VH-VL binders against q9h9l3. Designs and how they scored, part 242

Target 1, 176 residues: q9h9l3
Amino acid sequence: PRKMVAIDCEMVGTGPKGHVSSLARCSIVNYNGDVLYDEYILPPCHIVDYRTRWSGIRKQHMVNATPFKIARGQILKILTGKIVVGHAIHNDFKALQYFHPKSLTRDTSHIPPLNRKADCPENATMSLKHLTKKLLNRDIQVGKSGHSSVEDAQATMELYKLVEVEWEEHLARNPP

## First folded at step 13 (VH-VL)

Design ia7 (framework fv_fezakinumab)
Fold by ESMFold2-Fast, scan of step 13:
Structure ia7 (fold): chain C 176 residues (1-176), chain A 123 residues (1-123), chain B 111 residues (1-111)
Amino acid sequence: as target 1 above (176 residues)
Amino acid sequence: QVQLVQSGAEVKKPGASVKVSCKASGYTFTGYYMHWVRQAPGQGLEWVGWINPYTGDTFYAQKFRGRVTMTRDTSISTAYMELSRLRSDDTAVYYCARSGTYYYDSGPRFDPWGRGTLVTVSS
Amino acid sequence: QAVLTQPPSVSGAPGQRVTISCTGSSSDIGLGYDVHWYQQLPGTAPKLLIYDNSNRPSGVPDRFSGSKSGTSASLAITGLQAEDEADYYCQSYDSSLEGWVFGGGTQLTVL
């Protein structure tokens, strides 16, 4: 069996009108929710929009942030060969410029049994906040000071654990 | 329909540079990665690198680092690959090919491909 | 050298079945990356034939099928026809190289 980790990233706006999402923080937790990695990351391009309401990123966090190229190397060493859990994880991989194997990827925004447990349509994309409240009776992403990627990664792992046995059996019978 | 149209054949001397273009149409140019793949006469396919047209970010195979530069012009939906310090063993057909960025719809498979640009390097 | 290993050639008569293998390593197919297959007719660009191990694009006949197991993948062609004569390439992603990798290609001859 392969080890399992959960990831959540925060992005800031770069490029024209701040429309490009660039990595500015990454948190990775293990199966038990212990933090393996949590760093602020300095994008190689000028930050146009900190998106602070959602990202929690402010100018002060960039002062000692790890440059993108170095942070990416560190993160990929942790992810390679592991089952990686995330919510809408394609956004995180895109910001990392990274292709993780589909067979080792678990996206809690696209697991039909998880939506079913939450009394949501099986093919809908539900927010992490909604699923966490419905299934774990916990409020995350509270307030207007931005999200905690550590909190989000931990919630994502706990959500996956609710369907892990059922979903892993499904994937073994129906390889992606 | 979705298509990639490449520039015409080039003949170069060793030490020169060549710049090949690939004009995309029929889809959102900035929504997909553009790859470059080459094929020497009678040989197999060799991946050169990719560009993200949205950001301008590039990634090159180690063999080509320091000699290849990929760029794009979003105003005309065109990607470029420039290879410098040409050697006779750079003689090949150079293809551009589109891929999706991730596993949802149009993942990392290459589709479509351009028709190819023959680059001949000879003294 | 190609990163993925394919036989250089295979041959068959019309109506027969042929199988083309593609062998990788623990850093690509063995790590779980999907395998794609391309058909290249003489004088043309490669065309996507199979993607994500076993899926067919629109217009590809069900005579073509793909499978993956461990560090290897295979392309099966049943009911072989003269127009199937082409070069076939497998492709995957290699984590150590951080790039796309191809097999050396297999030339299919229809007798």
Scores: ipSAE 0.721, ipTM 0.887, lowest interface PAE 1.2, mean pLDDT 91

Design ia70 (framework fv_fezakinumab)
Fold by ESMFold2-Fast, scan of step 13:
Structure ia70 (fold): chain C 176 residues (1-176), chain A 123 residues (1-123), chain B 111 residues (1-111)
Amino acid sequence: as target 1 above (176 residues)
Amino acid sequence: QVQLVQSGAEVKKPGASVKVSCKASGYTFTSYYMHWVRQAPGQGLEWVGWINPYTGDTFYAQKFRGRVTMTRDTSISTAYMELSRLRSDDTAVYYCARSGTYYYDSGPRFDPWGRGTLVTVSS
Amino acid sequence: QAVLTQPPSVSGAPGQRVTISCTGSSSDIGLGYDVQWYQQLPGTAPKLLIYDNSNRPSGVPDRFSGSKSGTSASLAITGLQAEDEADYYCQSYDSSLEGWVFGGGTQLTVL
């Protein structure tokens, strides 16, 4: 398979009023959707807001979670040199304190052909849940117990595959 | 207008510490990373590290780990770089420079730069 | 030594074209990281000249242009003027060092 992975991270709120997004889980899948990495991650700062409705993170997940520094090293070894697909992926990279090359980054929240296929405005930022339902006829992020970053990463890869040929041709002609 | 104003020149003895300040104005201090870059006399630019003023998170170049500490005070929009156990070869102009946090928020370009602070380490 | 390699000097006459190269490796430019260019006039702080390989900030004349291919980048200056006499630095990110890296600098002399 081509050297392409998809990533989805779950963040919890740390810092003043819980406004800082700190990494608490990361899932990485390969081109076919097989899990390459899935770990709970312990932030170095005190967790103010677990954001459980969205993150799925609870206090119990932090027991024996991988410390941020170690998890970051493991994750970066997987991402380095690969095309990385994500949804609003800049948030994941910020939480990882990681600068992935723009030319190897694919953000499914900013791919005009993908929005066009979903009958959405090309320049709008659509949620992963909405695009997955419209284009894959699949419900993700169901319920109130939080999201599965594995499920989200798999859906993100599948969405990218719908526009891969068209978008890669566009990027070859219009390098980012 | 966006400005970065640095503290004045310092003269230190080998083994001492120096703390340089960089006061930001004209933008939201916590929305951008602050970098420190040094330049020895007649030499090139060398990246020291960055601080995220929003979180206080820092990352330092391997060469400076254990000797450099970056901090900030959000109440006065000021970033600090402290370098300890100074050597004669630490003599340099130390610049602060702003960058975006990722490609989508003005990217990793260094703009603007402070005017620089000359730190001279001599016996 | 600097991580990115630049020629130490380049020269040209007014009106001529000069090109400054910036050579990296498979862990920086070759891995796809973008290249910035900075101009440093004598006694001043560096100023952003080119970002993300080929983009100009407002106020930078179009006679300055950047490009990137493989493990290298280049800065082209056309219609050389006396005020272009300065040091020029390329900058990128290196994955193995996990840090921002600069070229050694190129002194441009306008003859």
Scores: ipSAE 0.686, ipTM 0.870, lowest interface PAE 1.3, mean pLDDT 91

Design ia71 (framework fv_fezakinumab)
Fold by ESMFold2-Fast, scan of step 13:
Structure ia71 (fold): chain C 176 residues (1-176), chain A 123 residues (1-123), chain B 111 residues (1-111)
Amino acid sequence: as target 1 above (176 residues)
Amino acid sequence: QVQLVQSGAEVKKPGASVKVSCKASGYTFTSYYMHWVRQAPGQGLEWVGWINPYTGDTFYAQKFRGRVTMTRDTSISTAYMELSRLRSDDTAVYYCARSGTYYYDSGPRFDPWGRGTLVTVSS
Amino acid sequence: QAVLTQPPSVSGAPGQRVTISCTGSSSDIGLGYDVSWYQQLPGTAPKLLIYDNSNRPSGVPDRFSGSKSGTSASLAITGLQAEDEADYYCQSYDSSLEGWVFGGGTQLTVL
């Protein structure tokens, strides 16, 4: 199998007025969409805003959550040396405090051919929900009880697979 | 006009602490990470650590853990590096340097650099 | 001891070509992290010379070029000039140390 995984993280608000995004859940899937990792994660800082509408995180999820330092170590062992796919993935890496090589990173919010297939402007930043509906005919992130990071990671991998051959050829000729 | 202005030279006794400042101007202070790098006389560059001015998060090179503290004051766009329990071999020029904030932008690109602060530790 | 290995010195005559190597490991350059190069003139702060392996900032002449292969990177300087006398440092990111790492520096002497 390909040395490729997809990641999606959920963040809660910490710091002054809850404006800092801290990692509270991470899901990682392999090329076929099988779950390799899915844990609730306890931030080291006080949670000011659970952002439940989007994150799906509630206080109950924090009771047995994996401490950030331990979770981060587990996650980095999975990501290191692999091609990592995500949507607006810089936010996930920032929450992980992790620097992944650019040459091994694939961001489905910044792939012009993917937008073109969705009949969207090539340089626009389209939401994961919109691209998944247009290209995979599936509704994700439904309701007001928060998103599933597993569902989002799986959708992200499937979206990348639609343009994988074309985009890998482009990257080989035009290294980032 | 992006600029980093550092505090002036310091002379300290062994066992003392020193606090070096780096004032940023010409850009949004909280949108870039600040690094500290030192250079002993006639020696190479040595990375000390970084601070995220937005969150206050820090990460220090293993060699300096327990002796270095990095802080910032967003109201005056200034970053600080404090090194405690000084030894003679801490004598060095201490630089601040800016880097981008995208965690997947793995390319090192420290630009600009401050002009450096000479810290001399002697009895 | 520096994490990245550079020769301590290199020399050449005006107009000649010199190459400075930078050798890393499987946890930094070998893992895919990009390399930057800095020029440090005597008594000054380092100046960014090359970033993302081979890109030049505005104002850096094309006599300076960078490359990367496997666990190593190289800085090439063609048409050597007296003004090129300086220390040159490579830099990357090391995943096991979770930090930025520098080469030990190479002193270039123009004879």
Scores: ipSAE 0.634, ipTM 0.859, lowest interface PAE 1.6, mean pLDDT 90

Design ia72 (framework fv_fezakinumab)
Fold by ESMFold2-Fast, scan of step 13:
Structure ia72 (fold): chain C 176 residues (1-176), chain A 123 residues (1-123), chain B 111 residues (1-111)
Amino acid sequence: as target 1 above (176 residues)
Amino acid sequence: QVQLVQSGAEVKKPGASVKVSCKASGYTFTSYYMHWVRQAPGQGLEWVGWINPYTGDTFYAQKFRGRVTMTRDTSISTAYMELSRLRSDDTAVYYCARSGTYYYDSGPRFDPWGRGTLVTVSS
Amino acid sequence: QAVLTQPPSVSGAPGQRVTISCTGSSSDIGLGYDVFWYQQLPGTAPKLLIYDNSNRPSGVPDRFSGSKSGTSASLAITGLQAEDEADYYCQSYDSSLEGWVFGGGTQLTVL
């Protein structure tokens, strides 16, 4: 009965030596992979390291970026009350300074049946790139211009759909 | 083993500020959030806010925004809560409490708690 | 006022069962947020008793159990003992307040 969305965030380095991860882009897609949200986000603190190879963020993206406080409000309105799918999603929620209900959270880095389908150990944490290649025969996060959070969110939703029936039944019998 | 040690009782006059400390030991200080919760005499628990010791990021309950500041010093594994413009109704025991983040292993449970610091605001 | 509603007191005799309710709304427990329970003995800090609705930390006896349904949660204590006399607080997260919220507390008297 609850709608389902997938999220992927890009973070840049702030704080001493750029070691702090601050939200700089967020993409949210619906069950069918249609984009519901995709905005560059301006961190409230100085960006030390754009981490461009992975984030795809450059100074030019910050010029008209949505301020963090406003973007966070927009994002939370979309996530509230929905089942939210992500990969290592705790990193996205930390960057958003947001706590989503555990019962409505699906982390594709911690779904044993998904690892089993990929011929990986059930309790291992596998990368999104690896699972997507093994199970969907798609290469994501290719090249050196940074990742697409839209592409990552879409891949994450498709991965979850492979185990959705099995995993939802498991969760109904074994609540998180 | 895991322990939170808080600073001693404080007596302040209305309008003053108070700064309470919470020293952590027995775990990696930067891997867990630190929460502050207060309890007025004979009353219930009231959440004040949290700090992420790794990033320094903070989040405060709306009631305390503009009056509370949370900080930390990672070199001595100590978190601080400063409350300014004190009123008599700020008289309470202030607790620090550790929580995990959105992880499968620990999660956002408040465990352990410090023993509390009594702050009395009187004229 | 507390955001989550608990009865102010509950009482029972040794060996009996008591249940403490915790009522939330559509913005907290009803939205799917987990419920936590804390025991506070007189003059001490609160201690985690139940996490994620029904799980017990190491050292908490199975006489304590938690449950959640709809917008409410319950703490059940079976085989009451004198040392169970304490204040009990439920806690959850509220999306509209964007923060952690506690119940008003329930004083359990054993006698």
Scores: ipSAE 0.658, ipTM 0.871, lowest interface PAE 1.5, mean pLDDT 91

Design ia73 (framework fv_fezakinumab)
Fold by ESMFold2-Fast, scan of step 13:
Structure ia73 (fold): chain C 176 residues (1-176), chain A 123 residues (1-123), chain B 111 residues (1-111)
Amino acid sequence: as target 1 above (176 residues)
Amino acid sequence: QVQLVQSGAEVKKPGASVKVSCKASGYTFTSYYMHWVRQAPGQGLEWVGWINPYTGDTFYAQKFRGRVTMTRDTSISTAYMELSRLRSDDTAVYYCARGGTYYYDSGPRFDPWGRGTLVTVSS
Amino acid sequence: QAVLTQPPSVSGAPGQRVTISCTGSSSDIGLGYDVHWYQQLPGTAPKLLIYDNSNRPSGVPDRFSGSKSGTSASLAITGLQAEDEADYYCQSYDSSLEGWVFGGGTQLTVL
């Protein structure tokens, strides 16, 4: 069996008017929810907007943050060859400038059986917060201090495990 | 219609630099990566690198690092590839090609391609 | 040198079937990355023929098909026609190089 990990990244705004999303934190957990990686990451470009309400990133976190190039290398060593689970995971891969194989990618924002269990339209894109509340009876992303990428990665793995058997069988019959 | 229009043929001496342009139309320029691929006469395709037109981020194949620079101008939906310290073995047709986007699960296939710009490096 | 291995040439008569192989390694096709195929007619730019292993763009006839298994991929052309005479290139992504890689190309001759 291939090893499985879940990832969640936090981004800050860089570039003109802070409209570019640059990686500022990455958390990776294993199948059981144990943390394999959790680091603040220093973007190579000037940070215009910390987006603290959502990212939880503050200027203090950048003081000893790992430079992007080094953090990226560490993260890619963990992800390569593994099944990677995420929620709207294309945003995380984009921020990492990383191309993970489709056959090894699991996006909990695009799994029809998961939406079905949550009484949501199968093809709708539901938020991680909504699916976690509906299916795991747990509130995540609470308060105004920003999200915890560790909490989000752990919730994402738990959501995937609810449909893992069914979805892996579906993918074996209907390769992406 | 999605289209990529490249600049005309160039003849350069060894040691010079060349800058090739690729003007995009018919789609949102900043939503797709732009790739550059070259082909020496009678030879195969060789990937040079990509640029993300939205961020300006670039990535180059190891062979070209230190000699290639990719840029873009979003106001005119144009990507550029500049190759410096030209050698005779840089003689090739240089193609721009539209890559994928991470917004959809479309994969990183190259479509469409520009018609190519012949760069000849000779004394 | 090309990273992916293709036969340099293949030939067939009109109406026949030909298959073009594309062999990679554990860092590209073998790691699960998709394979794309391009057709290049003489004097023209390459054109996307097959993407994501087996999908056809609009306008590509179903006599062109692709498949992938392990570290290799194949392009099959059935009902060969004179206008199929071209160079064919496979393409994938290589994790160790962090870049797109091409096969050396296969020249198809229709006798």
Scores: ipSAE 0.658, ipTM 0.867, lowest interface PAE 1.5, mean pLDDT 91

Design ia74 (framework fv_fezakinumab)
Fold by ESMFold2-Fast, scan of step 13:
Structure ia74 (fold): chain C 176 residues (1-176), chain A 123 residues (1-123), chain B 111 residues (1-111)
Amino acid sequence: as target 1 above (176 residues)
Amino acid sequence: QVQLVQSGAEVKKPGASVKVSCKASGYTFTSYYMHWVRQAPGQGLEWVGWINPYTGDTFYAQKFRGRVTMTRDTSISTAYMELSRLRSDDTAVYYCARAGTYYYDSGPRFDPWGRGTLVTVSS
Amino acid sequence: QAVLTQPPSVSGAPGQRVTISCTGSSSDIGLGYDVHWYQQLPGTAPKLLIYDNSNRPSGVPDRFSGSKSGTSASLAITGLQAEDEADYYCQSYDSSLEGWVFGGGTQLTVL
């Protein structure tokens, strides 16, 4: 009976040679795929590399972007106490500087039954694009102009729903 | 082997500042958060804050905001904690401790700990 | 005060089983955050004893076990030995404080 949401974040490169991943957009959807949150976020540090091919972030998106501290507060209010679904979600939580309980975290890049349904090795880390194409017959992250975090969050929730009953039963018997 | 080596004991007067160092070795310094925890004589453990050595980002417990500053020097794999406007009740052993950033690594638990630096604040 | 509640002391005889409780609230353990346990021998730094509720680091004997239920966690020590005499601290994360929190510590005396 705990509410469930899915999250996807876009990061830009900050720090030396743009190697640090800083939050620049966050999208959160509910169980049905409705958007609860979708904002561009202004990192506190200078952006060295927009990583536009993957992030879809451009300089114009930063003009009225929500400052990191404010956005973080808004996002954490939505995530707290909920089951949070994501793909390689540890990257999103690191960018948010947020520690979500492991027992309430669902990472679609580390769910063996999901890989099994996609005819992939159970312990491999498969991309969101690959799993979505194999299991939902849907193309996401198309083109070279960057990803849509809304689209990615929606796909992630849909993927989780394919294994939800089986995986929740597994977690009840084998708590993380 | 993974080691955290802390600077030696300090004696300070009320109102002064103290800066404690923690030198890491045996692992990639930037791959783990560094936390600071203190323990007053005969008392329990109290969390002070963390620094991400990779980014330089910090977060401090509310009680210490405005008085504590955490920094690092990646060229020598050393983290620092500076506490200002010292009071007698800041007398404690100050520990640095390594923690993972998230679940698919070591996770957010403290291992290893430095041996501690005794800071005595007396008039 | 400490955010997590532990008994100040527990005692047992060699070979006995002792249990140390750690009680939190709806903003920490009750919210699903994991509990870690540390052993502190006199004059030494704390050492990780149990992590993520019930896991043991290499070198920790299976006499030590952890569990978590609702807003509380417990550390169990079976086959109690003289060298187990130490202070034990539980630790979790509190969402309202946005920080790591410790129990007040429990002094174990082996009689």
Scores: ipSAE 0.656, ipTM 0.863, lowest interface PAE 1.4, mean pLDDT 91

Design ia75 (framework fv_fezakinumab)
Fold by ESMFold2-Fast, scan of step 13:
Structure ia75 (fold): chain C 176 residues (1-176), chain A 123 residues (1-123), chain B 111 residues (1-111)
Amino acid sequence: as target 1 above (176 residues)
Amino acid sequence: QVQLVQSGAEVKKPGASVKVSCKASGYTFTSYYMHWVRQAPGQGLEWVGWINPYTGDTFYAQKFRGRVTMTRDTSISTAYMELSRLRSDDTAVYYCARTGTYYYDSGPRFDPWGRGTLVTVSS
Amino acid sequence: QAVLTQPPSVSGAPGQRVTISCTGSSSDIGLGYDVHWYQQLPGTAPKLLIYDNSNRPSGVPDRFSGSKSGTSASLAITGLQAEDEADYYCQSYDSSLEGWVFGGGTQLTVL
């Protein structure tokens, strides 16, 4: 049996006018929702915009943050060879500068059966917050203090488990 | 149409440096990684490294670390590869080639390729 | 040395079928990374022939097909034509090297 994990990352703005998204926190949970990794990460570039309303990241979180190169190595060791679940996961992989095999990647923002269960158009990109409320009757990303990447990773894993059997069967017959 | 246009052939002496350019057109330069791949005469393809034109971040194959530097100029959509401390066995055609940066662009396939720049290292 | 293993040469007569193998390891093809194939005609740059194991870009004839199983991939060429004479390279990604890797290339001769 292949091991499965879920990931969620928080990004801050670096570069000109803060337009570059740089990794500043990463959370990884196992199939049961137990935390395998959760660290604040120090970007190698100067942070221009903390994007705190969404990221939940503040200057104090950077004081003991793990440098990007070290954090990336730790994260990749956890992800390698596993099925990785995420929501709009391409953003997380891009921030990690990491290419995970397509056949081992599951994106809950692009699973038609999941949208169908939520009474949403199959080809729409629905937010994690909406799908979690609709299908799990749980509110995540509440308030204005930013998101919890642990909470988001846990919700993402639970959402995937709702469609896991049918989606894995679909992928076996229709390899990506 | 998407194109990569490379600079012309270079002849260098051992110990010199060479800088090859690759000008991109027909797409958003900063949305894709740019790679460099070389091919010695009669030999196979060898990956050198990549640059992310958006961030300027680079990653080099271990064989070339300490001798290769990749840069870009976003104002003219041009990527550069500079190889220093040249040896006769650096004689090769150097290609630039584009890949995606994440899962949804169908992965790390090379398309398009530049026509190549022949670098000859001889005394 | 190339990271992925291909036979150095393969040959066939016009109209025949040939298959070119590409063998990797548990850190690349065996880990699930897709395999891409390139055709290099004499004196030209490589051209994408097959991507994501079995997909053809626009303009590539359906005589070319790809497959992947375990740690290996294969390129099949049916109905061989003289213009298919070229070098063929497989390519994937290796997690241990954190890099793009190529096969050593296979020279196809059409007899």
Scores: ipSAE 0.671, ipTM 0.865, lowest interface PAE 1.4, mean pLDDT 91

Design ia76 (framework fv_fezakinumab)
Fold by ESMFold2-Fast, scan of step 13:
Structure ia76 (fold): chain C 176 residues (1-176), chain A 123 residues (1-123), chain B 111 residues (1-111)
Amino acid sequence: as target 1 above (176 residues)
Amino acid sequence: QVQLVQSGAEVKKPGASVKVSCKASGYTFTSYYMHWVRQAPGQGLEWVGWINPYTGDTFYAQKFRGRVTMTRDTSISTAYMELSRLRSDDTAVYYCARVGTYYYDSGPRFDPWGRGTLVTVSS
Amino acid sequence: QAVLTQPPSVSGAPGQRVTISCTGSSSDIGLGYDVHWYQQLPGTAPKLLIYDNSNRPSGVPDRFSGSKSGTSASLAITGLQAEDEADYYCQSYDSSLEGWVFGGGTQLTVL
């Protein structure tokens, strides 16, 4: 069977007015929530906006951060051939400049049964924080110090496990 | 209607450089990657690389690294591919093509294609 | 020299069925990457014919169909017409090359 992992990335703002999202941290957990990877990552471009309220990234984290090219290689070795779970995961893949197979990608922001269990419209895009509170009765992304990508990856895996059997059956009948 | 209009044919000597343009219209230029693919006379399609018009980020096939440079000008929705130190085996039709990503609706397929620019390298 | 393997040529008579194979490896089609097909008429740019293994863009007749299994994909053309005479290319993505890869192309001759 294919191994499954969950990923969450933190991005900082680069480029004009800090509008470009560049990878600054990546966390990957296995099916049981054990950490496989968690590193701060140094973008190749000047950081204009740390977005600290959300990313949790500060200038101090960049001092010994892994250069983007090296971190990307490490991350891709972990993701290749695995089912990868994430929330709004296309943003993470874009920041990694990585193209994961659609058939091996699970995006918890676009799984209709998950929204249904949370009493949300099936086609709405709900935040990870909201789904985690509704379905797992757990508060994540608490406070003003920024998010923990480890915490977010763990929550994302737990959310997927709630609909895994149903959703995998759906995908077998209706390949993406 | 989505269109990609490429610059005209070029004839170059070995060692020269060539810069091909691709002007996009009918869609948001920065929402799709622009890829370049070449085809030598009577041969198959060969992928050269891509540019993200929003960021300016590029990625080139290993064969072309050090000789190809891709750029864009968002004010005129135009992408460029420059190939330097030309050899006779660089003689080909060079196509630009719009490619989506998992981040965008179209997904990662080549649609549409420009009509191509013939680059002939001969002494 | 192409990463994906296609037969160099295929032929059939009007009204018949032909299939064009596209064989990859464990780093591209075998990893689950989708296969797309392009038709190239003489002197023209390639045109998208099939995307995401089996889907047709608007304007492509239903006589064209695609499939994928394991490390290979196939393009089927039924009810062959003279206008189908063209070169056909498969395309996917290869994780080890981190790039877009094409088949060597198949020339279809309608007898």
Scores: ipSAE 0.681, ipTM 0.873, lowest interface PAE 1.4, mean pLDDT 91

